# VHH binders against q84jc2: the designs that were tried, part 118

Target 1, 232 residues: q84jc2
Amino acid sequence: MSKMRNLVEEKFLEFYESWVIQLELYLHQLLIAHNNNTMSETELRHLISKLTTHHKAYYTAKWAAIREDVLAFFGSVWLNPLENACSWLTGWKPSMVFRMVDRLRKSRVVLVEAQVKKLEELRVKTKFDEQKIEREMERYQVAMADRKMVELARLGCHVGGESVMVVEAAVRGLSMGLEKMVKAADCVRLKTLKGILDILTPPQCVEFLAAAATFQVQLRRWGNRRHYVTHS
Key: E = the ipSAE of ESMFold2; O = the ipSAE of OpenDDE; V2 = 0.75 times the mean of E and O plus 0.25 times the DockQ between their complexes.

## First folded at step 7 (VHH)

Design ta13 (framework vhh_ozoralizumab_d1)
Fold by OpenDDE, second read of step 8:
Structure ta13 (fold): chain B 232 residues (1-232), chain A 125 residues (1-125)
Amino acid sequence: as target 1 above (232 residues)
Amino acid sequence: EVQLVESGGGLVQPGGSLRLSCAASGFTFDDYAMYWVRQAPGKGLEWVSAISYSGSYIRYPDSVKGRFTISRDNAKNTLYLQMNSLRPEDTAVYYCARGPYLKWSYFTSGYFQHRGQGTLVTVSS
């Protein structure tokens, strides 16, 4: 059975599919740039800028959507189960990208000591920020068993007057809290990404972005292979 | 060998229409999502249309939505792009591109493994 989608889910699904398609094109460009080494520094910077802009566009759309229904992003019907399983607060876990950086170090990419130190500092900071958010989320989750949720549980099956208002208020409160958490997480993602790109040289950025995009592509591929087998 | 051959490009006035075709061979056509992408002079590649392997899912960017229509004939191994209400900014080389994934229920991520030589579309008064 296909999961029922609300309007926000449908709209964002459409957006995301388009966004991913464009990401595929950028990935192709990144791979070309990486493999051929024919692009100038200016061209590489331009490509990096396009990618960063593309990612910013995603978050712009996301934040617009979560204002309408943040709960949609905790189901993320536009993602397959594997992608969802790998999601941290409706997106990629910020500290995960350092694995990709590590991959760079193991490849032909040579990072200078200064870069390595800066990356380590960024990693520590990112992890700290993640933990902070996790603690807040935990606090929030525990607080879900508060009076409002109890009222929601009591009144959830009843329609009428004051009860409806109480339920709506409770849901709004929860949604606002979740929205705050999601935005906080997204900020950490964006800061982390920016931080990495600021540390790396343009060629290294291209390789990193290619790796990140490839990971996203493969994760989606693997998930779809497992869960969306088309029967002929 | 995977082959994609685009055709149908040409010169057209603003507001005009063109229909592009892409003949596919060398692979199981109905296993793959197909795309139209374009590259304007001095610009990078941008996608203009996407269609799933069965045609059940179609997507357009806002820039061409309502004006372009992608379709496919799996029996003929052919991809189509109907372009209406063409604008000067639509001037580009248009490429047919094969998606990287087989028979997904909806669009998947991945770079294009194959594309044709392209067909030039020029929109000018």
Scores: ipSAE 0.000, ipTM 0.268, lowest interface PAE 11.7, mean pLDDT 85
Fold by ESMFold2-Fast, scan of step 7:
Structure ta13 (fold): chain B 232 residues (1-232), chain A 125 residues (1-125)
Amino acid sequence: as target 1 above (232 residues)
Amino acid sequence: EVQLVESGGGLVQPGGSLRLSCAASGFTFDDYAMYWVRQAPGKGLEWVSAISYSGSYIRYPDSVKGRFTISRDNAKNTLYLQMNSLRPEDTAVYYCARGPYLKWSYFTSGYFQHRGQGTLVTVSS
C-alpha cells in the first residue's frame, strides 16, 4: 500500500475514466433498445456484443496493470470511497449480479422455468466459487507470516546489502500471490457474466445489462456527490 | 484507540505449561489475522504463531510446532496461546500483535504496527 500516486495508478485512472464514459453511452443505447420493440434480434445481439467487448477490454487493461502493481487495486485511487467500500477483491462481487437477474422477474418479459432453473444452478456455482476465493484470501493472511515477512518487519528503515534482497523477495512473493487471487476472482466474474448472457434471450440480456450498468453508474454518481458535487 | 493487553505470563518449571491471553479493543477483531511474537533477552523478535481472522488457518515455526497452540474467541475479542512442554529457551517476553488487514478490496500492511506491552514467561528450575 502506497499513499503516493504512481505511474500505474495515473495511467489506469485515465483509462478508467474513459471506460466509464463509454459505459454510460452504451447504457443510453441499452435503455433505448429496452424501450423499443422494433429492433431485430441481430441488432440486439450486436449491442450485447459491444458491451461484452467493453467489459473484456476492462479486464485486459486491469490484468496488465496488476502485473505491474497489484496493490494499486486495493483501495483504488480511480474509485471514490463508496465504490471502494462496495468492492469485493478489487471489483464487483459476482453473486451481486443475481440481484439484477431477480429484477427480470418483475419485467414485461418473463423468464421461463428452464431459464430459472439454469440461473439458480449458476447462482449456486458462483457462490461456491466465491467461497473458494474467500478461503484462499484467508489462507493468504497467515502465509504473510512467512520468515521473509518477519525479516522485512525487523528492517523497518533504510539498510544496504543482504537486507535489500530479503525485503525485495518478501514484497515480490506477496504481490505474486495477490495477483493470482485477483485474477481468479476476475475469472469468476467473467464466467458468471457469460453464463447469465448465455441463458437469457437477447431482449432479456439487454434488460440485464441495462440494470447492471445503471447500478454501476449510479453507485459512482452517489459516491461522487457525497464527496464532490457533480453535474448529473 | 487500538489496544492489545497480554496476560498469563509467569515463572514455570521446564516441562510445565502456561496459557497466555490477549484482550483486544478499539478495532473489529474478527477482520484481522493475529500473531504471537516473542523476544528473548539479548535477542531479536521471533514469530511464534499466526492465526487467520476466522481461526481456520494457523501457522507455527518448527521451534514451537507440536508444543504451542494458538486460538481465538472472536465473540470475546481474545487471542490465546497454550504453551506445553516448556523449555528454558522459551524464556522471553511474549507479545500479541495485530496482523495485516486483507479482506474484500483492502490491504493494509500492519506487521507489528500494533502490539501490546508484552507478558514475561520465565522457564527455570
Scores: ipSAE 0.423, ipTM 0.745, lowest interface PAE 2.1, mean pLDDT 82

Design ta14 (framework vhh_ozoralizumab_d1)
Fold by ESMFold2-Fast, scan of step 7:
Structure ta14 (fold): chain B 232 residues (1-232), chain A 125 residues (1-125)
Amino acid sequence: as target 1 above (232 residues)
Amino acid sequence: EVQLVESGGGLVQPGGSLRLSCAASGFTFDDYAMYWVRQAPGKGLEWVSAISYSGSYIYYPDSVKGRFTISRDNAKNTLYLQMNSLRPEDTAVYYCARGPYLKWSYFTSGYFQHRGQGTLVTVSS
């Protein structure tokens, strides 16, 4: 079934395409706000809230989908090959957002000492959370040599009716473990994003979110160009 | 093409020791878990040991725990199995097998899809 889309994949593909279109509209608003000195703090906070809600909606939809088919998120059909190649545990690598933060240090927006210290503390914590997830993924490689996977391997030498039940049980066990790890990785992503937004002022938040959205949109456009040329 | 070549098997008396080696090529060795599995004459495949891509996590079934030690040298693309206190019941063909890829992004499941030709271990008086 590697080339066939299931219902979960079709539904999430439709969701993701709509979600990206809305992200591009929000990016347009972020860029206007960033280049416009007439925006009030209240207006900036409202825009930041829209982006935050939009990202939460993505994870709500994703977690519903991975409950049904987590494997659909490893090599996703709604992502182009470049986006898939850049994925870390079905999404962006948490430490990547600090690259966007580093751009704020080179911009005309000044970070105060207290913000720099809190961002470095968050960077360290994010790195440790990320490495913890990587260790859990490594541990899972060995955990797949559990009783169910051993039984599945043994059935490779036998032809029996009970093989269907053993295969189904092994697939369910694998899926549950992967679902837990993907959700753990997504929690690190959300925690890192919220942490950065809590440290930054509204104008800095707008600049950060604009940089992040620009990268996401451009990565998709670059990959779609290559995909178009390759698969036209 | 993925290649796994086992060596080190032979005839040994009960209580003796052997060290098996597996030379891997055709893939990025340090991205995959590696396994030792065995097959006694006329029997099915049995797990002997599993080791994660970095070597930090290891599994042994009770039948070999305390007697066998799995290890890997990622710089040399080589997997090892040190077998001590060998018993007649350990007589089998021992296979090196590539495990799943779960390092950073993609999951690749290839349960025993890639294994070597095996090396025979005979434990008899």
Scores: ipSAE 0.380, ipTM 0.730, lowest interface PAE 2.2, mean pLDDT 82

Design ta15 (framework vhh_ozoralizumab_d1)
Fold by ESMFold2-Fast, scan of step 7:
Structure ta15 (fold): chain B 232 residues (1-232), chain A 125 residues (1-125)
Amino acid sequence: as target 1 above (232 residues)
Amino acid sequence: EVQLVESGGGLVQPGGSLRLSCAASGFTFSRYYMYWVRQAPGKGLEWVSAISYSGSYIKYPDSVKGRFTISRDNAKNTLYLQMNSLRPEDTAVYYCARGPYLKWSYFTSGYFQHRGQGTLVTVSS
């Protein structure tokens, strides 16, 4: 069990480092496209498609990894302390992404009435789905604190043949519940992202994706620099 | 203390091939991501390949994908770049550069501070 956790952590750390490097390269392309008004709709859609594929690749790798060890994603070793502190169920909080959308309302590229209405409908739906997952997590935390689960954990603390079997059963049960919740949260993230991109024009999509990627990259840089300052 | 020594550059005709090597010393090579980066005349630094510390994950930009192959030999502390179907626009000084350590993943120009002297690749008839 613990040996499998180490392998999953190492493999995903390696994947995530490469994934972030590619995200930074795409961010540079998005910023160039945002500043270049001569780029065709076809070229913009191609760039948007590359970002969409990149995000889907992340979730494909993540879901393969959480099947083996979902606990690796709570307090992840591939994330700095700031990134971990800002995480909601192993990733970005879906409703927060609408803050990036709000920047578009203040930009020179104005949202039309129909887009504003659809974005508000999506925001409400996203908040509802988010709250549903939060209630599920609360029920999971209560179940974890339940007397019978505490007793199972206590029994599993003993070392020996019987302890291995009890610990494996308890961890498997806990992991299955967490895996289901993480996948549910990721589905809300993907549906929210797709919904926003479906509502926006290609230039607005580029601006939105640039804002989102900038935030993700800068949060990582801020956390890495501040950690270095405090521990170097 | 960190040393990176590139070799294998030279003059080659369009469509030709070259293999670059980088000998690393002064750090635990097997724990670092490695890059090949290049600088064409009058241009900034451009990364052309990235490889994970284990060698299992590799990345290329569209400009070289399908033509260049990065590899590493952790037992020999050596990084390689196989360049096929070379074009005049591939003319540049090529550097190997040390990337991030295992536990920290962020892209910064500081990664290119630990690069070698470079090796010149000229593609012309």
Scores: ipSAE 0.000, ipTM 0.107, lowest interface PAE 16.6, mean pLDDT 79

Design ta2 (framework vhh_ozoralizumab_d1)
Fold by ESMFold2-Fast, scan of step 7:
Structure ta2 (fold): chain B 232 residues (1-232), chain A 125 residues (1-125)
Amino acid sequence: as target 1 above (232 residues)
Amino acid sequence: EVQLVESGGGLVQPGGSLRLSCAASGFTFDDYAMYWVRQAPGKGLEWVSAISYSGSYIKYPDSVKGRFTISRDNAKNTLYLQMNSLRPEDTAVYYCARGPTLKWSDFSSGAFDYRGQGTLVTVSS
């Protein structure tokens, strides 16, 4: 089935394109800051705050959009096929950002033992939160098989009159459950990001955010270069 | 193209057993929940069993609980239904149905977005 773009998809596509352009500008600033040892702690904290606010703005916009159409975030039209292939529950997999953290162990900005311990504790907690969400999602798959959903699926085969309303009710029920789980996943993402930034020093935060933004931007560029799907 | 092909139906006496199979193709089988549903003559669809993508969560209605066992072999893209202690009221066409996925690209717009052509199970003396 080809999914036609709806109002939510068009609005979020416009938002996301602007959001990514701003992310690339912030990445440029992070790379300059990382290579410039003369920036003050105040200046570094200001830049880190800009990135944190930028990521928070993404989730604010996303949560508004998923209240209207959570299914738009599964196989998103604003993401290329590679970005979609790398998604875990409509976004980045929280535990995978620790690969960026592991690069800091080999950097010139040395992690002290207390930071290593706190980061490992956060990694374990993040993995546990992911597993909890995966169990809830997997349980949800089975919950959808109740009598109501079987009846709604049967009626959906006869699109006309009352059958349309029954199909819409089934989609609404699916959407509400998925909205809750997507928000739970996003809360783990934000908690993981906040946790990492709270553990790291400002120079280490800049290096981490630069690595994360570089990965996101390069994944998009590489996927776009393969030209599997275009939205122009 | 998504295809689900059921097999294993037939005529059995009350108390007998049958094993149904569903061969899936055209999609990543281990990303989806799978269901068995049935339709008795002159009646609507009835959910029979559900299994999550990994096989870790399974659910049955009271009408078949303890008698039917759903299972899946993700390496073979095959869904199974072991039916024991069959009763005349189990007489129906049994359909393999694709459930929801939680993966990025293949989320279904509803439960049972695809089902097979069915296999007939008749329980009579």
Scores: ipSAE 0.396, ipTM 0.733, lowest interface PAE 1.9, mean pLDDT 82
Fold by OpenDDE, second read of step 8:
Structure ta2 (fold): chain B 232 residues (1-232), chain A 125 residues (1-125)
Amino acid sequence: as target 1 above (232 residues)
Amino acid sequence: EVQLVESGGGLVQPGGSLRLSCAASGFTFDDYAMYWVRQAPGKGLEWVSAISYSGSYIKYPDSVKGRFTISRDNAKNTLYLQMNSLRPEDTAVYYCARGPTLKWSDFSSGAFDYRGQGTLVTVSS
């Protein structure tokens, strides 16, 4: 079951494992804050800020890694199959978080009309941005299939040095396009997250972030129960 | 009742060493991953070491890698943290924390659910 990993995969795997461990600690704090009504608004805002900073750190590391090898993120070895199956362009689908907000509303979270309106506006925009990216990705994929994939298939039949160089160049070209798409998707994720946090009150933010972190951790847990993921 | 009791903290000079211990009781110790976490004044919790239920897998953040060593004795229900080359920035309350039940090489199956009272480590000249 051991797959050969490149340097980018190995480094990011190490990073991600550490990142997730810290996320779990933050999740613990979020849950405490959520269940403890004694925390001040300032304390809640501080906790929220820590979480947002933590997420930003992830994307900083990701963007550095995808610059080297974006393909590593299409079939991320640091994720289990379930996590990968739930991925949209190498991450969570931005519009999914609105489902989380909706579920919170059905529980204990009371949103005022103004918040509901703003969330709906944000939802519409997020979906629009997702669709735009998807259309662009489709065009890109079609173009790849038409030219680049044919070239790769043709050259892949040869083992000569020149052929290898040409194939590598072709793959690099494809990778650049994919990197652009991944970055675009990540921008939508970050904007969506920021938008939601700007609309919600600090207590609501804590609840939302707790729910999101719980979902992420549990998804990983559920996936690992089904598929053994080896971590170095 | 689940109990985690840390010991071994104290005052040490920069470059010094300290060994922390955590006595666990009230649960099946060797079923759980364990963490050492710390909290400096005015700062949030940060993890400094993690070890799987069997001890086969260990993780460190870059901040302590090469200086700290986590270990466990499942027969004695005890977790250890050997801290070498201590720095002033290592000053914090150190906590033993119980992670999730793990049968896999994974530390991300859930947040810890129990934490001890902590032991203070002060690194100062």
Scores: ipSAE 0.006, ipTM 0.278, lowest interface PAE 9.7, mean pLDDT 86

Design ta3 (framework vhh_ozoralizumab_d1; at its last look DockQ between E and O 0.22; V2 from the best seeds 0.00; counts 0 for: pae E 10.8 > 2, grease 24.8 > 24.2, SAP .685 > .668, placed apart)
Fold by OpenDDE, look of step 8:
Parts: C-alpha cells; sequence; structure tokens
Structure ta3 (fold): chain B 232 residues (1-232), chain A 125 residues (1-125)
C-alpha cells in the first residue's frame, strides 16, 4: 500500500526543499568567506546572522507544523532513510556538533584556553539536557505502553462506540506528549548552537557553520544517491 | 585525470550572443560546483558565473547579471554559459573551472585551480 501523504507532510516537504536550497546557497557563501581573509568582521557577522536566521526559520516552520501533526515528523517523508537514521527526536542530536568543534580544534583553528573551557562546559550541559529528555521520553513511552498503546493497537479492530473514543483520546494524548518532547529537543538544539556561536570568534563561527552545513548537505546527497529518493 | 574542455568561443559583434560549453571528465561531475571564469588581456582572473552541483544555486557578479546564464547537464557532464548582449569589455579567455567539494576547508587560497585551456571570446565591431 502506497503511503499517502497528508497535508502537513506535503506543505512541509515543499518548505524543506526550499529551505535546503537556501542552505546550499549559504554553504557556498560560508566556504567563500572561509577562504577570503579580506572579509571584515562586520561582513562575517552578517553572514553568521543570515545563517542563524535561516535556522530559526526552520524551527518556526517546524513548530507550526507539529502543532498540526507531530506524527508527520516521526516519519519525515521529506528526509531520505539515511537522514532519518541519523535523526534524534526528529532532528540532529545536539551533542554531535561538538564533534565538529573538535574537528575545528584539530584544524588550523586555534582556540584559546578560555574558549576550550567554555565549550567543555557547554558540552556537559548539552549532554545532561539530552539525557534528561531521553529519560522523560522513556518514562512517557513506558507510561503509554500499557493501556493506551493497547487501545492504539486495537484501532483497526473496533467498529465504533466507546472504544473509538478511548482510542482517539489516547492518540491525542500521545501526540501532545510527543510534541512536548520534540519542542524540548529543539530547544536544546537551539541553545547548543547559540552557545557555540557565542564562544567562537566570527571566523571560527563561519568555519563551524560551514562544517555543519556541509554535513547536512552531504548527508542528504549521499542518502538520495543510495536510495534514489525523489520528492517531486 | 580531471579534464575540462571549453568550446564555443569566437568573434562576435557588440550586442551579439555566444554559447559556451564545457565537457568535463575524470571526476564525478555532479559532486562539484562549477564555475565560469574569464581573463581579459592584461587583467586578472575574474569570476563570471557559478552553479552548484545540483543547479539549485546560481550566482552572477553584477558585471554579467542579466546577460549571462549558466546551466549544467549532469547526465552529459557538461557545463554551459549562454552569453547575451555581449560587450567589448567581455572580451577574454573563458575558462570552465571545477569548484571545491562541499566540505569544510575544501577551498584553496587560489580560486579555480582546476580549469580547462579556455576558449577565446572576442567582442568587437
Amino acid sequence: as target 1 above (232 residues)
Amino acid sequence: EVQLVESGGGLVQPGGSLRLSCAASGFTFDDYAMYWVRQAPGKGLEWVSAISYSGSYIKYPDSVKGRFTISRDNAKNTLYLQMNSLRPEDTAVYYCAKGPEYKWGSLTSGPFDVRGQGTLVTVSS
């Protein structure tokens, strides 16, 4: 049976495709900036601001969409299987960006001791927040697994009546819980990104953002090639 | 071995049009952004057009915006540059250049290190 896309999936797919195109543009600019030592600090900050605004726009759209159908994001049809496989609670895992920072440290980027300390502090905090969310998710899943999940499993078996109402209530409850979890995760993502950008100098920010954007774009490319995914 | 072979250059009158082509080989064409650059007599290398690997991103400098159109056919490993409303100042050797991979630190200090032999475009009355 062909999976039918709902309205939320279709709209977000269109949005995401456009968003990725713009990201590719920004990536190109970041790479140029990285190799152009003549760019002023003001120019670099402006570019950084563009990228941060672009990411904020993504989450604005996402949060609007999840209010309508959070479940759409747990099967993200706009992503290829590789992208989905690398997803943690409908997005990138916050702690993964520190590996990118580590890569910067091993490159030509020189971080001062104060920056290193701050980054480590942020890493610890980010991991703590991730774990907290994971624990809450586990608790939520366990709480749902008994009564509500049984009712969900019977969704296709009931012909109507009170049982249908119970199932609907269960689905609503599940969706609300999931929405909260997704938002919490997104908050950690945004806080982590902000934290990193606040610690790094403008040139370092450009390098970091270039690395992050590269990862995202390449992951999508590789996944599409391997799985022949077309979203048109 | 990376090979880029430009073609389509020639003599054209002001206001005329030319279409350049670049045949690429020796690398995965659709993994790279591609560029057209030009060098006028006595001048340095100038970037005149850019297109991302998928064609999703296209950019022009103000000097050629609205007149030049870059495109690519990844199935044919070919890059194109449609040049309209040509001006004498467009006279130059035009090169097809391979861009860097989309990876951190992939750009070199010297842009467009990998390019073909070029094709001469002369705009003169």
Scores: ipSAE 0.018, ipTM 0.410, lowest interface PAE 5.0, mean pLDDT 86
Fold by ESMFold2-Fast, scan of step 7:
Structure ta3 (fold): chain B 232 residues (1-232), chain A 125 residues (1-125)
Amino acid sequence: as target 1 above (232 residues)
Amino acid sequence: EVQLVESGGGLVQPGGSLRLSCAASGFTFDDYAMYWVRQAPGKGLEWVSAISYSGSYIKYPDSVKGRFTISRDNAKNTLYLQMNSLRPEDTAVYYCAKGPEYKWGSLTSGPFDVRGQGTLVTVSS
């Protein structure tokens, strides 16, 4: 419903703004930990645990919201235009995190041979899962036609009675299919993050999480700045 | 600015054929799904065909299945609709419409993604 869609968008916007503020606070803690080298392994594991819990909280909230209105996540109102332009099926592209790992390796992260091998195995598996999802994404491009017809009908354009029933059934099917596809992508994201953190040592995890959070925060700040100067 | 320019419409007898073309500009054509939609006099919009960004997936409603063929030439930024065995009920203005981008970065919040000015198809004896 358009009224229910607005409520989902309002609730998630409020959640997301608070979630990003907390991410920025955690980023500050990660940068302090990375630069000081004085924290114990127990303290580093505790900080890593806070970040993983924070990301899990995001997916818990997201999956509840997409159950109500998955379409709200395609071109989200809580994301700026740059964040939306960089989105791959409602979030970050899973293989992108290996680019982050590769950039860190060039500067400060010391990886042993066994870690390099495990990261390469994980990269291959992640790309395979990603390509599988991309094939389903392409298939759903053609299924989207039925959804657009329902949107047009709801905006006051006439559609025949039987056609409306058929289109409504197709919209339910499309929404369920999109929800399944988004959850599949989110599962790949979570498995990829967990896999990387399982391979890395606690100091390396801190450096990786700091890089990832920095990229997310900077993308938001860059996009907000561009949007502001365009409209000011 | 996204532009879609349809052509190829006209007056045909029942059982006749027409080929519609849509010239696309102002966006990366080969990243987007494309649709053909039509509007008959006094009726709402009806989709008639959909094609994915690569052309690997195609879909038709039962009303035109077996009679209409959608295709695309990504090198020429052009979408086509071959219409065979035309019937009086196919009389409509036909529009080319832009679908979702391949990575599903956003969906438009409007009634349809951008569509062209349309081309009139009249099937009359």
Scores: ipSAE 0.588, ipTM 0.859, lowest interface PAE 1.1, mean pLDDT 84
Fold by ESMFold2, look of step 8:
Structure ta3 (fold): chain B 232 residues (1-232), chain A 125 residues (1-125)
Amino acid sequence: as target 1 above (232 residues)
Amino acid sequence: EVQLVESGGGLVQPGGSLRLSCAASGFTFDDYAMYWVRQAPGKGLEWVSAISYSGSYIKYPDSVKGRFTISRDNAKNTLYLQMNSLRPEDTAVYYCAKGPEYKWGSLTSGPFDVRGQGTLVTVSS
């Protein structure tokens, strides 16, 4: 009874399921590293690199898919309704990741004053970049609404092939604007992640990455339970 | 609370086949990715297959790819592993596991959640 999915949605659904499986396998390794004080710094840095590469692979696949169908990433079929409701421009809000850092400071992670200062600088920069993206998105939304109003005025007077070309141009303009904004948001996400990992020590990075992976896995589990119960 | 009961192990000759089963109870089975892991004599746990909660996506390490097939029946809360072309290096105790459950504010979920006694697979002449 599910609606037919287009090729982009079908392919990315397959990718995302396998990506989450691998993320959970890496989470297992992160938890071992966290609970085992005999791991060397070299082993920790290797594990951190695996997680970083895994996250970059997600964006590589996403950007290829976005070029074909950006709208598939707004209300994605591979995410449950709770995951979709938590999305900001097709993903986690960059400034929100600092809630993970704040939570770690309350639990086990002891940060020195220099790290705290660098993290606050990064938080401010991240919020600035985030707000810039929001202003650009608003500008595109206004521009698209203006084009829609022009189209409505024309529909009352025109029925020819020129109207088809104007509609096609408006749709292409929306798609290009959304692709630009999604990629900009993803670049802020990657830059923020890299910035946090550069400031934290390897054991702190392991704890941060474990918390982030756990949140993503739990969000999926909690959202699936609500969805399943609602439809049973 | 959580129970995982493995079965189907035994002694086989190299090149032989076995089918393992895992009966799950005490948790919502179809909310979790499931795993088969093994422990060879004198070694730690290592994973040998993974399957998503819906069964749509499956992963194997290179050492077993093409020889092992994981599957699940969510209606029966059962996980399976078909092992073909078995080799002496596959000798191990095999466990099924659900993915780790992270408790909020704590990283104490531990490694793979292994609760059963496992099922011994011995591959030898």
Scores: ipSAE 0.005, ipTM 0.450, lowest interface PAE 10.8, mean pLDDT 77
ESMFold2 (binder alone), look of step 8: mean pLDDT 80; pTM 0.811

Design ta4 (framework vhh_ozoralizumab_d1)
Fold by ESMFold2-Fast, scan of step 7:
Structure ta4 (fold): chain B 232 residues (1-232), chain A 125 residues (1-125)
Amino acid sequence: as target 1 above (232 residues)
Amino acid sequence: EVQLVESGGGLVQPGGSLRLSCAASGFTFDDYAMYWVRQAPGKGLEWVSAISYSGSYIKYPDSVKGRFTISRDNAKNTLYLQMNSLRPEDTAVYYCARGSRLTWSGFDSGSFDYRGQGTLVTVSS
């Protein structure tokens, strides 16, 4: 009967707002580094490390939250409608980062043949991993039939404690399956990012990370403007 | 407007066969899982089969497993149920129902509110 406010959603909203503010600060540092040729390789590597640590902190917080309530990440309250519309399994689509890499190939940054080959191998592997996860999601579609039948059976009965326990078991099983799938997608994201950064030189890494962060920040800003036009 | 139109029901002897069809319109058929559900006289809804959006994954309850086969033709927006070795207890109104949708923004569990008007299957001697 009653609807409970989701504590996981409230806590992650607070975390995410702070995380995005820090991402914007790092983006500023990346843009300065990219526009200024005076930074040493060691200084660039330190900045890249700060960004990778920041992204790892996001996944640490996310995985703690999805253990409590994975459904909070499907149509997230901390994301605007545009961000939610652009999500692939609760986050960015791993293969989309190769569009940022393609921009590096067409920009003034010169990629050597060995890098191009390794990036193409990584792109193929990333796409394969995405398709594997999409097959798991397709399998999950039919697994939902059990949950829906439990819900329908409950509606047909006034139902005491026995049916409540059966419903809870079914919901738990489905949530664990979704958690596993979301974590698998996040592992592909992290592996893809690490793979790209391992192939690129420090200046190329800075340009790539600046492009990625710019896209994320701009998507949020544009979506927030649209959201206030369409929402009460 | 979402529409599901079932056909193929009728009277059949025990041990007989029927093939049900469901014509879908008003939505992107190949984005959704599809279900067959049934309601016997005086009883609640019971799911009969589930099929994923591409047709690669299929699920049945033990009551119909080995006797019923679900399939889909995405080019024709049509869902099928082949029913073999029919029993008196299979007597019910059979409904085509829209299930979950795989979306880029997440997973929609779907709602059985999008079901057709049904087709009656009577199994008797």
Scores: ipSAE 0.343, ipTM 0.726, lowest interface PAE 2.7, mean pLDDT 82

